Miniprotein binders against q9rrp1. Designs and how they scored, part 29

Target 1, 274 residues: q9rrp1
Amino acid sequence: MASLNSALRTAQHVRTATRGALLWGYEQKLAREVKANGKLPRHLGLILDGNRRFARAAGLQREMGHSFGADKAHEVLQWCLELGIPSATIWVLSTDNGSREPAELAHILSLLEREARQLAVDPRIHANRVRVRAIGQHDNFPPQVLAALNNLEESTAGYEGMRLNIAVGYGGREEIVDAVQSYLRTQAAQGATLEQAAENLTPDAIGAHLYAADQPDPDFIIRTSGEIRLSGFMLWQSVYSEYYFCDVYWPGFRRVDFLRALRDFQGRDRRFGK
Below, E stands for the ipSAE of ESMFold2; O stands for the ipSAE of OpenDDE; V2 stands for 0.75 times the mean of E and O plus 0.25 times the DockQ between their complexes.

## First folded at step 19 (miniprotein)

Design k2 (at its last look DockQ between E and O 0.02; V2 from the best seeds 0.00; counts 0 for: pae E 5.7 > 1.5, pTM E .585 < .8, unsure alone 68.834 < 70, placed apart)
Fold by ESMFold2, look of step 19:
Structure k2 (fold): chain B 274 residues (1-274), chain A 81 residues (1-81)
Amino acid sequence: as target 1 above (274 residues)
Amino acid sequence: DPEELQKLLERAELLLRFIQRALKWAGDPLLEWAQQALEQAKELLQKLRELGNPEIEKKIEELAERLKKIAEKLKQLEEKE
């Protein structure tokens, strides 16, 4: 029985090691293919979905999933830095918070505060000169959360490297409304009448007033959790974006999944005949 | 059921990682979730031990030792609060 149990343990270790080596080899091959192609998103959008479902599928309380989602966001930031992706926008919390129980919302906001404080002192952010901005509607956030977000933005405001936008309290329709309001205030400050403001309105005028107007439109958007919809993510800016919908929940999003999405993005030139 | 066994081991690891994260950031709502996760991890590890699978016994003991250290730290934090 002892001899057989030892043989079974050895066989399991060999099978596990072989499978791991094959997966590692495939991932490394895919990474080389993505790098050799050289075409990368200029601005990558990420719709982080499936935190609660990941926890539930693992037999955990759903609210624990947000913590695992935050861990995954750090991994993806590292992957973007390694590949040299120049801009990314990550959607972490929508404007529709009203249906959440108070304890869950408090947990999410506590995580947001702590993640912002961690990023503000993260050596990777400073060594790579990552400029971090929080985009969305923040007026009703607790003061500690606002302070953490402001500190993160201020401590990176002069950086010229990768741009990371954290969409928190964000909705695309709300962004458009905010942009129109900003446009109208600019017109009023210039002495324009309402008729003149209406005549001066163009798509470019609205685009100049979006939250991150100084950055290019996203060219590639990845959504996890198997949902095939954008839910208002970067609604104005995404008109020409390529979309990739991945079946895994966000905390289970692996580097190989990320590389597969990038390879798919690279292959779209062939499909369009360019 | 090898697939179900792997899922149970992954669940135990996730619970321990959640608690470890909670200890690092410490806050009232997070500590409450961490205590619930601690109790779930204890129950799950006992269930896994009762299966008596030699191939996972070393992993179970590794997780149990980590859980013990985490529980001691969580107790200290709750007493200081």
Scores: ipSAE 0.156, ipTM 0.626, lowest interface PAE 5.7, mean pLDDT 84
Fold by OpenDDE base, look of step 19:
Structure k2 (fold): chain B 274 residues (1-274), chain A 81 residues (1-81)
Amino acid sequence: as target 1 above (274 residues)
Amino acid sequence: DPEELQKLLERAELLLRFIQRALKWAGDPLLEWAQQALEQAKELLQKLRELGNPEIEKKIEELAERLKKIAEKLKQLEEKE
């Protein structure tokens, strides 16, 4: 009896190791294929969804789901750097998420502060010259969170590497309103009348006042959690975006899932309304 | 301005929510941040009181009572370190 149990354990370990090696080999093949094609998004959008559902499915507190979601964002940043993706926007917190339980919002904010402080001293940020910005409405954020975000932005402001936008307190309608308000303030400072400001209002004029207007529009938007919607993410800029909806909760999003999404993007013909 | 008052109230609520969480996850550096957020929430509540709007007075007192309970919990954490 003892010999048969040892043989079955050994066969299970060999099967697990062989499956692991096959999955790793497939991921490395897929990474080579994606790199060899060379068609990468100039700006990658990421809707980080499913943190709570991940925690619930794992029998963890919701807060742990957000922490694992932050850890996953660091992995995805590494994958973007390894592939040479020029810009990325990650959606961490929406304006509508203000309706979340006070304790959960406070976590996301405390986590955001912790992660911003970590990124400000992260060797990967500095070595790769990653320019980080927070985008969204932050006036109502705790000042320690604002200080951590501002310090991260200031510490990276002179970098010409990858652009990383962290969308926090972000809403796509709110961004358009802020852009129009910024446009109107600029017109007023130039001595324009309200009528002149209205006549000069174009899509490009709004575009110039959007968050991260110095970056190209998102070519590709990935959403996790199996939800098939944008929820206002980059509402203006997404007009010609390709979309990929991944049926994986954000903390469970793997390098192989990311590479599959990029391979899917590479197969798409972007017509731009033609 | 009612809109400015609303923004100040929302900010006060967010600060209080932040501090309440920092207290729940007691440990550096969140405690220091909770102390800073506490002082700013006190200043913000003082500013809201000085604006003297009777429509928000009940909400200011609710926030002040929440802030007091938070301050008591912060002090109890500082006395344990």
Scores: ipSAE 0.029, ipTM 0.330, lowest interface PAE 5.6, mean pLDDT 85
ESMFold2 (binder alone), look of step 19: mean pLDDT 69; pTM 0.565

Design k3 (at its last look DockQ between E and O 0.02; V2 from the best seeds 0.00; counts 0 for: pae E 17.8 > 1.5, pTM E .544 < .8, placed apart)
Fold by ESMFold2, look of step 19:
Structure k3 (fold): chain B 274 residues (1-274), chain A 81 residues (1-81)
Amino acid sequence: as target 1 above (274 residues)
Amino acid sequence: DPEELQKLLERAELLLRFIQRALKWAGDPLLEWAQQALEQAKELLQKLRELGNPELEKKIEELAERLKKIAEKIKQLEEKE
C-alpha cells in the first residue's frame, strides 16, 4: 500500500504538470492564430467589472479587489502592445461611483494616483510612444490625483504610437452633455445666436467635441463579470461596436480569455475597425 | 467534491497574490488587512491539507511556501517598529 500510494502520488504530480503544459500550449497556439490572422480592433474598449465580487469570492476586503484589478490592467496593456492594437479605452471609474463608501472611493483614487505616476515612468509607455489621456469629469478629484494624471498626459502628449485612454470619472451621458456645452461655447465665441447654433448642430459637431474626438470610434468592446450591458460606456462612439461579454471577474481575466475575445472578433463578418 | 476543491485552491491562490500585492504597494494601513488575509489563507490551506488530494499536492505546497515567505515579510515589517 505504501508503494502504491507513492506511485499514485507520482502519477498525479505528472498529470498536474501535463495539464499546465497543455494549457500553456493552447494559449500559445491561440496567440499564433490571432497574430497570423492579423485582423485586430482599431480601438478596443474595456469595461473593467467585477473587482468587488472577485474580492468577495476570495474572502477579501473589496478594496483589495481594486488592487488586483490595477495589476490586471497592466497585464492587458502589455497584451495590447504585443499585438499592436493601436488604441484602447479602459473604464476604471464611473461617475456613478459616488454611492460607494468614502474609504473605498479614497482608496480607488489613491490607487489611481499611484498607477498614473508609475505609468508616467514606465519604459513600455515611452519605448512604444504610447499617448495616454485621462477622459471624464475630474473636477472633484484630489489635487495630487489631478497632478499625476496631468503629468502622465503631458509627458506622453507628443507620442504617435498606441493611444491609451483611461476613463475615470466617466459616464457616457455626462460626456454628451459636456460635448454639447463645448459646442455651444464655441458657437457663442464665434458670434452665433442660439438659434443659429441649433440649426448648425449635426452628429459630427457633437462627435468633434467628445473627450477623445481625435481617435476612431471603438470597434470592439469587452466587458467582464457577466453583465450583458454597456452601462453608458462610450455611448456616442459605440454605435457600430462589436460586443464581447466575458463571465470572469476583471482581476481573473487571463491572457487566454483576451485571445479568445480577439479570435471571436476575427471570426465576425467585418474588416478591421469600422 | 472536486468542484469544491478547485474553488478552495483558487481562493487560496488569489488570497496569497493579494497579500503579496498589498505588502508591495501600500505600507502600514494595508498591513493590518494583509495580516487578516494571511489568517484566512492559513485556514484555507489547512482545509486543503485535510482533504489530502495528491493531484493538487504540488500546488498546495507551492502555496504553503508562498504563505511562509509572506509571513516572514510581515514579521520583518512588524519588527521595523
Scores: ipSAE 0.000, ipTM 0.168, lowest interface PAE 17.8, mean pLDDT 78
Fold by OpenDDE base, look of step 19:
Structure k3 (fold): chain B 274 residues (1-274), chain A 81 residues (1-81)
Amino acid sequence: as target 1 above (274 residues)
Amino acid sequence: DPEELQKLLERAELLLRFIQRALKWAGDPLLEWAQQALEQAKELLQKLRELGNPELEKKIEELAERLKKIAEKIKQLEEKE
């Protein structure tokens, strides 16, 4: 009896190791195919969804789901750098997420502060000259969170590498309103009347006042969690975006899932309304 | 301005929510953050009191009582370190 149990354990270990090696070999093949094609997004959007569902499925507290979600964001940043993706926007916190329980939002905000402090000293950020910005409405954020975000932005402001936008307190309608308000303030400072400001209002004029207006529109938006919606993410900028909905919770999002999404993007014909 | 008062109130509520959560996660750096956010919420509450809106008085008092409970909980965490 003891010999048969040893043989079955050994066969299970060999099967697990062989499956691991096959999956790794497939991922390395897929990475080579994606790199060899060379058609990458100029701006990648990421809707980080499923942190709570991940934690629940793992028997963990919701807060641990957000922590694992932050760890996953660091992995995805590494994957973007390794592929040479020029810009990325990650949606961490929406305006609508203000309605979340007063125990989850501040864990998210405390996590955001921790992660911002870590990124401000992260060798990968500095070595790759990653310019980080927070985008969204932050006026109501705790001062320590604002200080950590501002320090991260200031510490990277002179960098000309990858652009990383962290969408926090972000909503797509709110961004359009902020853009129109910024446009109107600029017109007023130029001595324009309200009528002149209305006549001069174009899609490009709004576009110039959006968050991260110095970056191209998102070519590709990935959403995790199996939810098939944008929820206002980059509402203006997403007009010609390709979309990929991944049926994986964000903390469970793997390099192979990311590479599959990029391969899917590479197969798409972007017609731009033609 | 009623709209400015409402924005200050929403900010104070958000700070209080933040602190109450930071305090559920006992440990550095969340305690320091909770202290800083507590002082800002006290300043906001003071500013709301100085603006003297009768419609907000009940909400200001609810915020004050929440801040007091938070301050007590911060102090209990400081005494354990």
Scores: ipSAE 0.014, ipTM 0.238, lowest interface PAE 9.5, mean pLDDT 84
ESMFold2 (binder alone), look of step 19: mean pLDDT 73; pTM 0.637

## First folded at step 21 (miniprotein)

Design lg1 (at its last look DockQ between E and O 0.02; V2 from the best seeds 0.00; counts 0 for: pae E 20.2 > 1.5, pTM O .489 < .8, placed apart)
Fold by OpenDDE base, look of step 21:
Parts: C-alpha cells; structure tokens; sequence
Structure lg1 (fold): chain B 274 residues (1-274), chain A 102 residues (1-102)
C-alpha cells in the first residue's frame, strides 16, 4: 500500500509539473506572438472585479480577496512594463462602493494607503520613470490615505515613462460633472458669460477637463469576473474602446489571461465609427 | 478690491465644503468603529478644526473690509461654521467616549 501511494503522489507531481511546463511553454509562445505583432493598446483600461467572489469561492474573508487583488495589480503593472504599454488605468474603487460594509471599505482604504506608500518607493516605478496619478473624488478619503496618494503623485510627477492612473472613488458620471465644472470655472476665470461658455462647449472642451486628459483614450478595456458591462468606467473616453470580458476573478487573473486579451485586441479592426 | 473679495469667498466656500466632507467621513467612521477608523476619525477631526480656524480667519478678514453686500453671505457662512464646529465638538466627545471604553 505505501508504494502505491508514493507512485500516485509522484505521478500527480509529474502531471502537475508537466501541465505547468506546457502552460509555461504556451505562455512564452503567446508572449512572443503578442510582442511580434507589436499592436498594443496605447492606453489599457482594467476593471478590477471579483475580489469578494474570489474570497468567497476560496473560503477566505473578503479582506483577503482585496489583498490578493492588490498583489495582482503589481503583477499586471510588471506585465505592462515588460510589454511597453504606454498608459494604464486600473479601477480599484467606485463612487458607488460607499454602500460597502464599513470594515471592508476601511480595509480597502488601508490597502490603498499601503500600496501607495509601497509604489512611492518601488524601484520599478523609479527605474521605469512611471508617472502615477490617483483619479476620482478623494475629498472624503482619510487624511493619511490622501497624504499617501499625494506623496506618490508628487514623487512621480516629473516622470515621462508609463502613465499609471489608479481610479479610486471614481465614477464615470462624476468625472463628466467634474470636467464640466472645471470647464465652467476656466471660462469664468477668462471672463466668459454663461452664454459664451455654452457656445464654446464642445466634446473636446469636456475631454480637456477629464481626469488624465493628457493621455489618449483607452484603446482596450479588460474587465474580470465574467460581468459584461462597463459600470461607467471611463464613460466618456470609452467611446471607441475595444472590450474584453474575462470570466476570471481579478485575484485569479494570470499572465496567460492577459496575453490572450492582448492577442484578441490585436485581431480587431478599429473602425472608430467608420 | 471686489475680485480679491470674490476670490476670498470662493476660497472660504471650498474650505467649508472640504470641512463638510471631513465631517461626513468622521460620522461614517464613528458608525463603523474599529481601531483604524477611530485613528482616521481623529486625524480628520484635527484637519476639520484647522479648516474651520482658517475659515474663521478669512471671515474676520472679510468683516474688516467692510463690504455690506457680502454681509449676508458672511452671516450664512459664519452660521454654517458654527454648526460645523458644534458637530465637530459632539464628534470629539463621542470619540473620547469610545476611547474610554477600550
């Protein structure tokens, strides 16, 4: 009996190792194909969904699902740097997430503080000259979270490498309202009347006042969790975005799943409404 | 200068809105009391007190300029600042009562 259990364990280890090697070989092939094609998004959007569902499916606390979700964001940043993706926006927290349980929201905000502090001293950020910004409505965030985000932004403000936008307290309707308010304030500071401000209001005028307006619109938006919706993510900017819905919870999102999404984008003809 | 006065009112309004946001945060944090939220609520309370102090200084500067057209806006801002200060005081007392129970 002991020898059969040893042989079965060895056969399971060999099967797991062989499956691992086959998956690794496939991932390396897929990475070469994606790199050789060269058609990458200029701006990648990521909707980080499924942290709670991942935790529940794993028998873990919700908080652990968010922690593993943060770790996954660091992996995706590395993958973007390795491929040379010029800009990325990651959606971490929506405006509607104010309905979350208090302990869960506190945990997400504590993670955001930790991750912002880590990124501000991350050698990968500085070596690659990554410019990080927090986008969204932050006025109601804890002071230490705001201080950590501001320090990260200030520490990277002079960098001309990859653009990383962290969407926290972000909503697509709220962003449009903030953009229109910013436009109206700019017009008022120029001495424009309300009538003149209305006449001068164009799609480009709104676009110039959006969050991260100095970056191209998202070419490609990936959403995890199997949900087929944007939920207001980059609501204005997504007009000509390609979409990829991945039936994987965010903490379970793998490099192979990312490369499959990019290969799918490469196969698309972007017509821009033509 | 009317422009400098409008600018000072606009600054006072922004500070008031920020203090109201901090108060809403503290009120939420206190409903949700765990240790990190209490510390966050304390820090937000101190920031809201500093903002209220800056607002009171701005109001005193505006009063010294003697412009009667702004008196009604100042009286409305002053009343809102007093309401915010009294809410902050009640929140500080409630934080202290939570700290004394631990």
Amino acid sequence: as target 1 above (274 residues)
Amino acid sequence: DPEELEKTIAEAQKLLERAELLLRFIQRALKWAGDPLLEWAQQALEQAKELLQKLRELLKQLEKRGNPEIKEQLDKLEKKIEELAERLKKIAEKIKQLEEKE
Scores: ipSAE 0.000, ipTM 0.167, lowest interface PAE 14.7, mean pLDDT 80
Fold by ESMFold2, look of step 21:
Structure lg1 (fold): chain B 274 residues (1-274), chain A 102 residues (1-102)
Amino acid sequence: as target 1 above (274 residues)
Amino acid sequence: DPEELEKTIAEAQKLLERAELLLRFIQRALKWAGDPLLEWAQQALEQAKELLQKLRELLKQLEKRGNPEIKEQLDKLEKKIEELAERLKKIAEKIKQLEEKE
């Protein structure tokens, strides 16, 4: 029987016109070039943007845009696994809940619960020993969402393969505050006075208390939807990250777009101070 | 002015759709989440009440113009507004029920 990828390529080839065949051929050429180069992000950051704009452009309700965005996240996970990218952080929901109507938030939370439950039993996660963590502030999430996220984290906690961080309820300033609080609590538990904690405070001490401190800083960050800004994504860790701003909405982000971003990363010299 | 009247009717229909969607999601959130989304549901209920009030003001605006040719449309809008008000009342009762249990 033909492999899943071969079957999908064949079906798309049959379905599409000559332009589709040329696009598929370019994608295959690009995939070979990216693999041959071999340089991959040690920690890929993904700012998923454009779900609402995608739905609006397609004449659909915005809830559908979030659902398509969730489907796209599964595709991107597969692409990361195929290439062997060792760590990724995806920004799903920011701490700015005030910009969204309650109905939209309820839908996003329902999607989070469903997706967390599905990931917890996903054969790709377990076969590839992907360690999944939810990072951010979750205290006010519904208990069913918290239970799903905790189950996903606990069921993968011992895995040593790819590291996947799902940033939900995440903001970079809040992460820094949480890191400082964690540092202070650790100092207090060790018997340190306030003066001792202040003297012990260094950039590395704060860095050790960030959500994903056991992983290298992101070296490549992709944002979809054409916005050229980071909006607080991994503020502490992203100082020397290379940035790629893709002009497609997240649900429309294709494998060829992903491969273009990686080729662009491969063509850069990473420089501190950029 | 016929164009201004049609614009007002279109605005009322947009508000009606938004209110209906919001109430549907409140009902779903209360069904599966229960108490942990209670504060969110209360905030969403206040937004739904505001939409209903705006909708009633638009209806009064349309009725003041007294245009017979849109009478059937106004009756349909009023019926839907009354249905929304009933759903809002049921949701408010559900929220109060959940608050009493806690």
Scores: ipSAE 0.000, ipTM 0.102, lowest interface PAE 20.2, mean pLDDT 77
ESMFold2 (binder alone), look of step 21: mean pLDDT 76; pTM 0.692

Design lg2 (at its last look DockQ between E and O 0.01; V2 from the best seeds 0.00; counts 0 for: pae E 21.7 > 1.5, pTM E .588 < .8, off the site)
Fold by OpenDDE base, look of step 21:
Structure lg2 (fold): chain B 274 residues (1-274), chain A 102 residues (1-102)
Amino acid sequence: as target 1 above (274 residues)
Amino acid sequence: DPEELEKTIAEAQKLLERAELLLRFIQRALKWAGDPLLEWAQRALEQAKELLQKLRELLKQLEKRGNPEIKEQLDKLEKKIEELAERLKKIAEKIKQLEEKE
């Protein structure tokens, strides 16, 4: 009996190692194919969904799902740098997430503070000259979280490498309202009347006042969790985005899943409404 | 200046809402007693005390301006500041009791 259990364990380890090697070989092939094609998104959007569902499915606390979600964001940043993706926006926290259990929200904000402090001293950020910005409504954030985000932004403000936008307290309708308010304030500061401000209001005028308006619109948006919706993510900018919905919870999102999404994007003809 | 007074009230209201939000976070962080949530709760408590101090200073500035039309708004703001102070005190006592158990 003991020899059969040892042989079965060894056969399971060999099967797991062989499956691992086959998956690794496939991932390396897929990475070569994606790199060789060269058609990458200029701006990648990521909707980070499924942290709580991941934790629940794993029998873990919700907080562990958010922690593993943060770790996964660092992996995806590395993958973007390795591929040379010029811009990325990651959606971490929506405006509607204010309705979450404030313990969960406090944990997410504590993670955001920690991760912002880590990124501000991350050798990968500085070596690759990554410019990091937080986008969204932050007025209601804890001052320590704001200080950590501001320090990260200031520490990277002069960088001309990859652009990383962290969407926190972000909502797509709220962004449009903030853009219109910013436009109206700019018009008022120029001495424009309300009528003149209305006449001068164009799609481009709104676009110039959006968060990260100095970046191209997202070419490609990936959502995890199997949910087939944007939920207002980059609501204005997503007009010509390609979409990929991955039936994997965010903490479970793998490099192979990312490369499959990019291969899918590469196969698409972007018509831009033509 | 009525506009400057409205601006100062609006600033005080934003600070109050932020302090109330911090309190709700701290009160729930304290249900999850464990590092690093305790240290975060302590830092959030000190920041909420600083916000409360700023609110009290703004209130004193508004009271000195002597506008009777705003007295009812100031009285409502003062009452909310006092309720906030009492909640912060109870949180500080609870944090201290958690630190003494570790």
Scores: ipSAE 0.014, ipTM 0.232, lowest interface PAE 8.9, mean pLDDT 83
Fold by ESMFold2, look of step 21:
Structure lg2 (fold): chain B 274 residues (1-274), chain A 102 residues (1-102)
Amino acid sequence: as target 1 above (274 residues)
Amino acid sequence: DPEELEKTIAEAQKLLERAELLLRFIQRALKWAGDPLLEWAQRALEQAKELLQKLRELLKQLEKRGNPEIKEQLDKLEKKIEELAERLKKIAEKIKQLEEKE
């Protein structure tokens, strides 16, 4: 019986190794195809979903799911840099803090502080001159989190390479309100009356006051976890975005999943027509 | 009650927008990925069916209250609901085809 169990363990090992080699080969082929095609998103949006469910499926505390999610975000940044994607926005925390227990929120904010500080000294950020912005509403964040985010933004503010937007404390409705307020303040500074500001209001005027108005609208948005909701991610800017839904939880999002999404983006014109 | 009626119409319009968005995403997901996202598409279609059912219930409630002032709005809602139902039928047929092929 010991010999039988040993043989079964060996067979399982060989099967696992063979699948790994085949997957690696497919991933390399896919990476070459995506790069050779050359059509990449000008602004990639990423809705990071499934951290809690990943931890639950593994029998782990929710905090571990968020930690694995942070590790995955670093991997995805590397993939974007390797391919030369010029702009990306990742949604790490929404404005709806009421959907989380206070201890979980405190852990997420503590993790955000740590990750922002690590990004500020990350050799990849500085070598590739990545300009990092934190977009969203941050007034209620702990002071140390604000300091970490400000330091990250300030240390990269002069960079002209890839643009990385970290949407934290972000909601699309709140972004629109902030844009309208910014528009009205600009009109008032130019001497406009309220009636004149209303007459001058256009979709382009609102668009010019969004958080990252200096970047093109996102043309491709990936959402993990199979959830089929817009949830307010870049609500104004996503009018013409194409969406890709991946059925894995964010911490399990692999490079092959990312490359498949990009391949489908590259084939869009052949299938969709509008 | 005009205020209650206005609130109910606004709710129906919000649900209609959600249903349209959901059906569009299902259609794109099936075209983008085909078979690999079949399980996701099946779950999303069930959600779309629930939204359509809620929309029909709201329309029936609005018709029962019968305010002539809003008749044109009710007719527009009913036509849009029928359009969504037809789109849902086409998506369901495509999913069934993929299930039989599997």
Scores: ipSAE 0.000, ipTM 0.098, lowest interface PAE 21.7, mean pLDDT 77
ESMFold2 (binder alone), look of step 21: mean pLDDT 76; pTM 0.701

Design mk1 (at its last look DockQ between E and O 0.23; V2 from the best seeds 0.00; counts 0 for: pae E 14.3 > 1.5, pTM E .567 < .8, off the site)
Fold by ESMFold2, look of step 21:
Formats: C-alpha cells, structure tokens, sequence
Structure mk1 (fold): chain B 274 residues (1-274), chain A 81 residues (1-81)
C-alpha cells in the first residue's frame, strides 16, 4: 500500500520534471484556438496505422501493439465527443489479412469482441447517444465477435447524437462491389431487366447502397505511421476529403497531435474561395 | 465477474510490459505516454486490490512490484539529465 503510493508519487515527479506543465499549457491553448475557429470535420476518417511497427520499435510482440491501438481509439473517441465532432469512421481491420499470422488475427478478433462488448455498456456512449455501426464484410467472423458487434449496433441503433463507424473487415473496392450487388438485387426485386438496371444506374444509386449511406462523406481523413496513401479507405466517399498524414504510429498519437491536425484542417479552409 | 477482473489484470500487465520496453527506445512523446500509462496501471491495480479477490491477490502483488521497479527506472533516467 505504501509501496504503491510511493510508485505513484515517483511517476508524478517524473511527469513534472519532463516539462509536463509547459506541454499541457500549449495543448490547452491549442484546444482553445481550435474551438474558437469553430470549423470542425463533419465526418472524420481515421486510418489506424503503425500498431505493428510501434510494438517492434518498443521490442514487444505485435499483439501488444494492437492492444495499445485499441486503447488509443477510446482516447480519440473521447476527444471527438469533447469537441462535438458529429461523425467518425475508424479503420481497424481490412478484408485482406493474408500476410497476418493466424495467432495475430485471432488476437485482433478477440480484442474486437472485448472492445465491442465494453463499448455497448460504456456510459459515454449512452449519455452522448452515440450510434455505433460496424461496416465491412463480417460473414467469416467467429460467432462471438458477430454477436458482440450486433449487440453494440442494436443497443445504439436509435441514437441520434454522434455517429461512430467501426470499419472492420473493410475494403473500399469490396464496398463498391457490395453496393453494386445490392443495387442489382433491388432492381431485380422491382422486376427490372438487366438493361433497365443499367439505364437506372447513377453515382447516386451506388452511393445509396454503400455501408453508411445515411451519413455525409468524410471531409477530413487522418492517417498515422507516415504512409502517404489511401489504401482504399472509403474509396467512393473520399473524393473531396482533405488528408493529413502524421508520422507517429497510432498508439503514440497524442491529443496535441489530434489538435494540430484539426488546426491544419481549419487553415485549409482559409484558402477556399480563391 | 471473475472473467472480467482477469481481463483487467491482463491489461494492467500488458501496460507494464510495454512501458518497460518503451523506456529503452522512447523519444520525448513516447516517454510522456509511458508516464501516463504508468499512472493508469497504478490506478487500475489499486482498484483491483481494493476488491480483495483472493484468486487474483498474488498476481496483483506481482504487478505492483513490477510497477515500482518501472517507476524507479524512470527516476534514474530523469536523474541522468
């Protein structure tokens, strides 16, 4: 008991000695500047990248990188709620896992189940009436993972506050194919011939069959880990998105990094109208 | 719920292992994260200890000892500056 208190006091001392107060002051100033500007993303996209590299840099197993990545996603949700960002999509697992070891994939799916169950009872979700959806291809997920995701979606389905999309088993090309298939099935159910379905096809028709068609397109996308590419994230919806590429690995993404990205987003709007 | 308590204990252990490894390779931003994570681990372990679960008590004491050693290492690193 005394031992624990001593350890806690030591940790607090180290924080003070490493300039915690000065960094905190800058973060608070930046937060006030972002709020005063008032321009926030209507739909924020987050490509969570660098979990494996984070663990490798720390000399740890890859599974720990994914665990800390999940913890970071909770922090970012909190930041979005504090600022009042109305919609967010986070990309946690793609459809193509061919390069992953079976144990790593099993760990990621186990984390997904746990986090979905925890989120379903999270007081913040219910108090802020956050509607949570899982988007992607889920047919091959273990039954317990599917049950956790379904429960989370059902328990928040009536909420009209913030909208949170969790992209799991997601790929942008697969989403487009799924949308076309859904469109064609709707046309067939209405008695349309293939020729009529082709004549009726428009960009809006495809857009109406995407996974989260009831939400605005993302206007700001943040990708961590220093990779400068889209990798198919919200491929159809992101044609006009602004992008921010951050060198930090996802588990090391700090609130000050988030606020800097938002300030950059706000600065891009100053150029609008030239 | 014993199963939920075991999962929380496993999370505390992962945090402590990561903090110790990160201190070998951390730059300033990662060190600040590690300090915050150490405080989280201490708070979590204190809450688990207050529950008084005899099945978990040995593991909780083991993790508290690891937390103390990590805090001592952070202090030593700071004195080097």
Amino acid sequence: as target 1 above (274 residues)
Amino acid sequence: DPEELQKLLERAELLLRFIQRALKWAGDPLLEWAIRALEQAAELLQKLRELGNPELEKKIEELLERLKKIAEKIKQLEEKE
Scores: ipSAE 0.000, ipTM 0.268, lowest interface PAE 14.3, mean pLDDT 78
Fold by OpenDDE base, look of step 21:
Structure mk1 (fold): chain B 274 residues (1-274), chain A 81 residues (1-81)
Amino acid sequence: as target 1 above (274 residues)
Amino acid sequence: DPEELQKLLERAELLLRFIQRALKWAGDPLLEWAIRALEQAAELLQKLRELGNPELEKKIEELLERLKKIAEKIKQLEEKE
């Protein structure tokens, strides 16, 4: 008993010390500065990269890296709600991830099902009226995963709070193809010829058929893992996005790193091609 | 169940190895995670101790001493920030 109470007291004292006055004081100062500036993204993009590299660096199984990545996504949702960020898109799974080991993909999909079921009953989602959507191509997803995503979307469809898009089976080229197909089907339903559909095709016409067309384009995209690329994330919508590349693996991304990224965004002059 | 005890022990060892590597290689960015993993490892080791398997007691004590050393290293990193 005494040694366990000592280790638990040490873990609690470490938890209390890491909430210790300096990091907490700095983070609270930075949070006050970010809030006081008031310039927040209307739509935040997040590329969740480094889960496998985190697990590998840790000597954990890849599955543990994805589990800690999911826990981190719940923290980022909380931080977005606390700051009043109106929309966020979180990239969890790309179309190119089909090349992953079948066991790793099955684990990610099982994790997605679990997290979708948890979000559908999360008091924070309902209290803040968060509208959740899954965006991407889901036709090949297991029926139980689709049912969990659909139930989450239906449970939140009437909410007018924060918009949360979960990008799963998502690719930026695939989204553009789906948007053009949706446009063409709409034109055909209106009795347009192929020639008329081609003449009526504008950037705004494509934009209106994207997965999150009812939301503004991403103002700010954060990528973790030190990789300096978008990899097709919100390929159309990102034309005027600000980018922040954080050299931290996603499961290691802290509230202070998030606030530093937002402070960096606040310092940028957004010219919109002018 | 001896198999469940072994799985809990392996999970606690994995978490502790993780925290040690995180503190060695990533420093401050993993500190908050290292703390959560430390809490999870402490809870697992507590559950293992409550299950009262005398064969695991020596290994649980070894892991608890490792957990204390990790906690002290975390505290020293926080005092430097």
Scores: ipSAE 0.015, ipTM 0.289, lowest interface PAE 8.2, mean pLDDT 83
ESMFold2 (binder alone), look of step 21: mean pLDDT 75; pTM 0.671

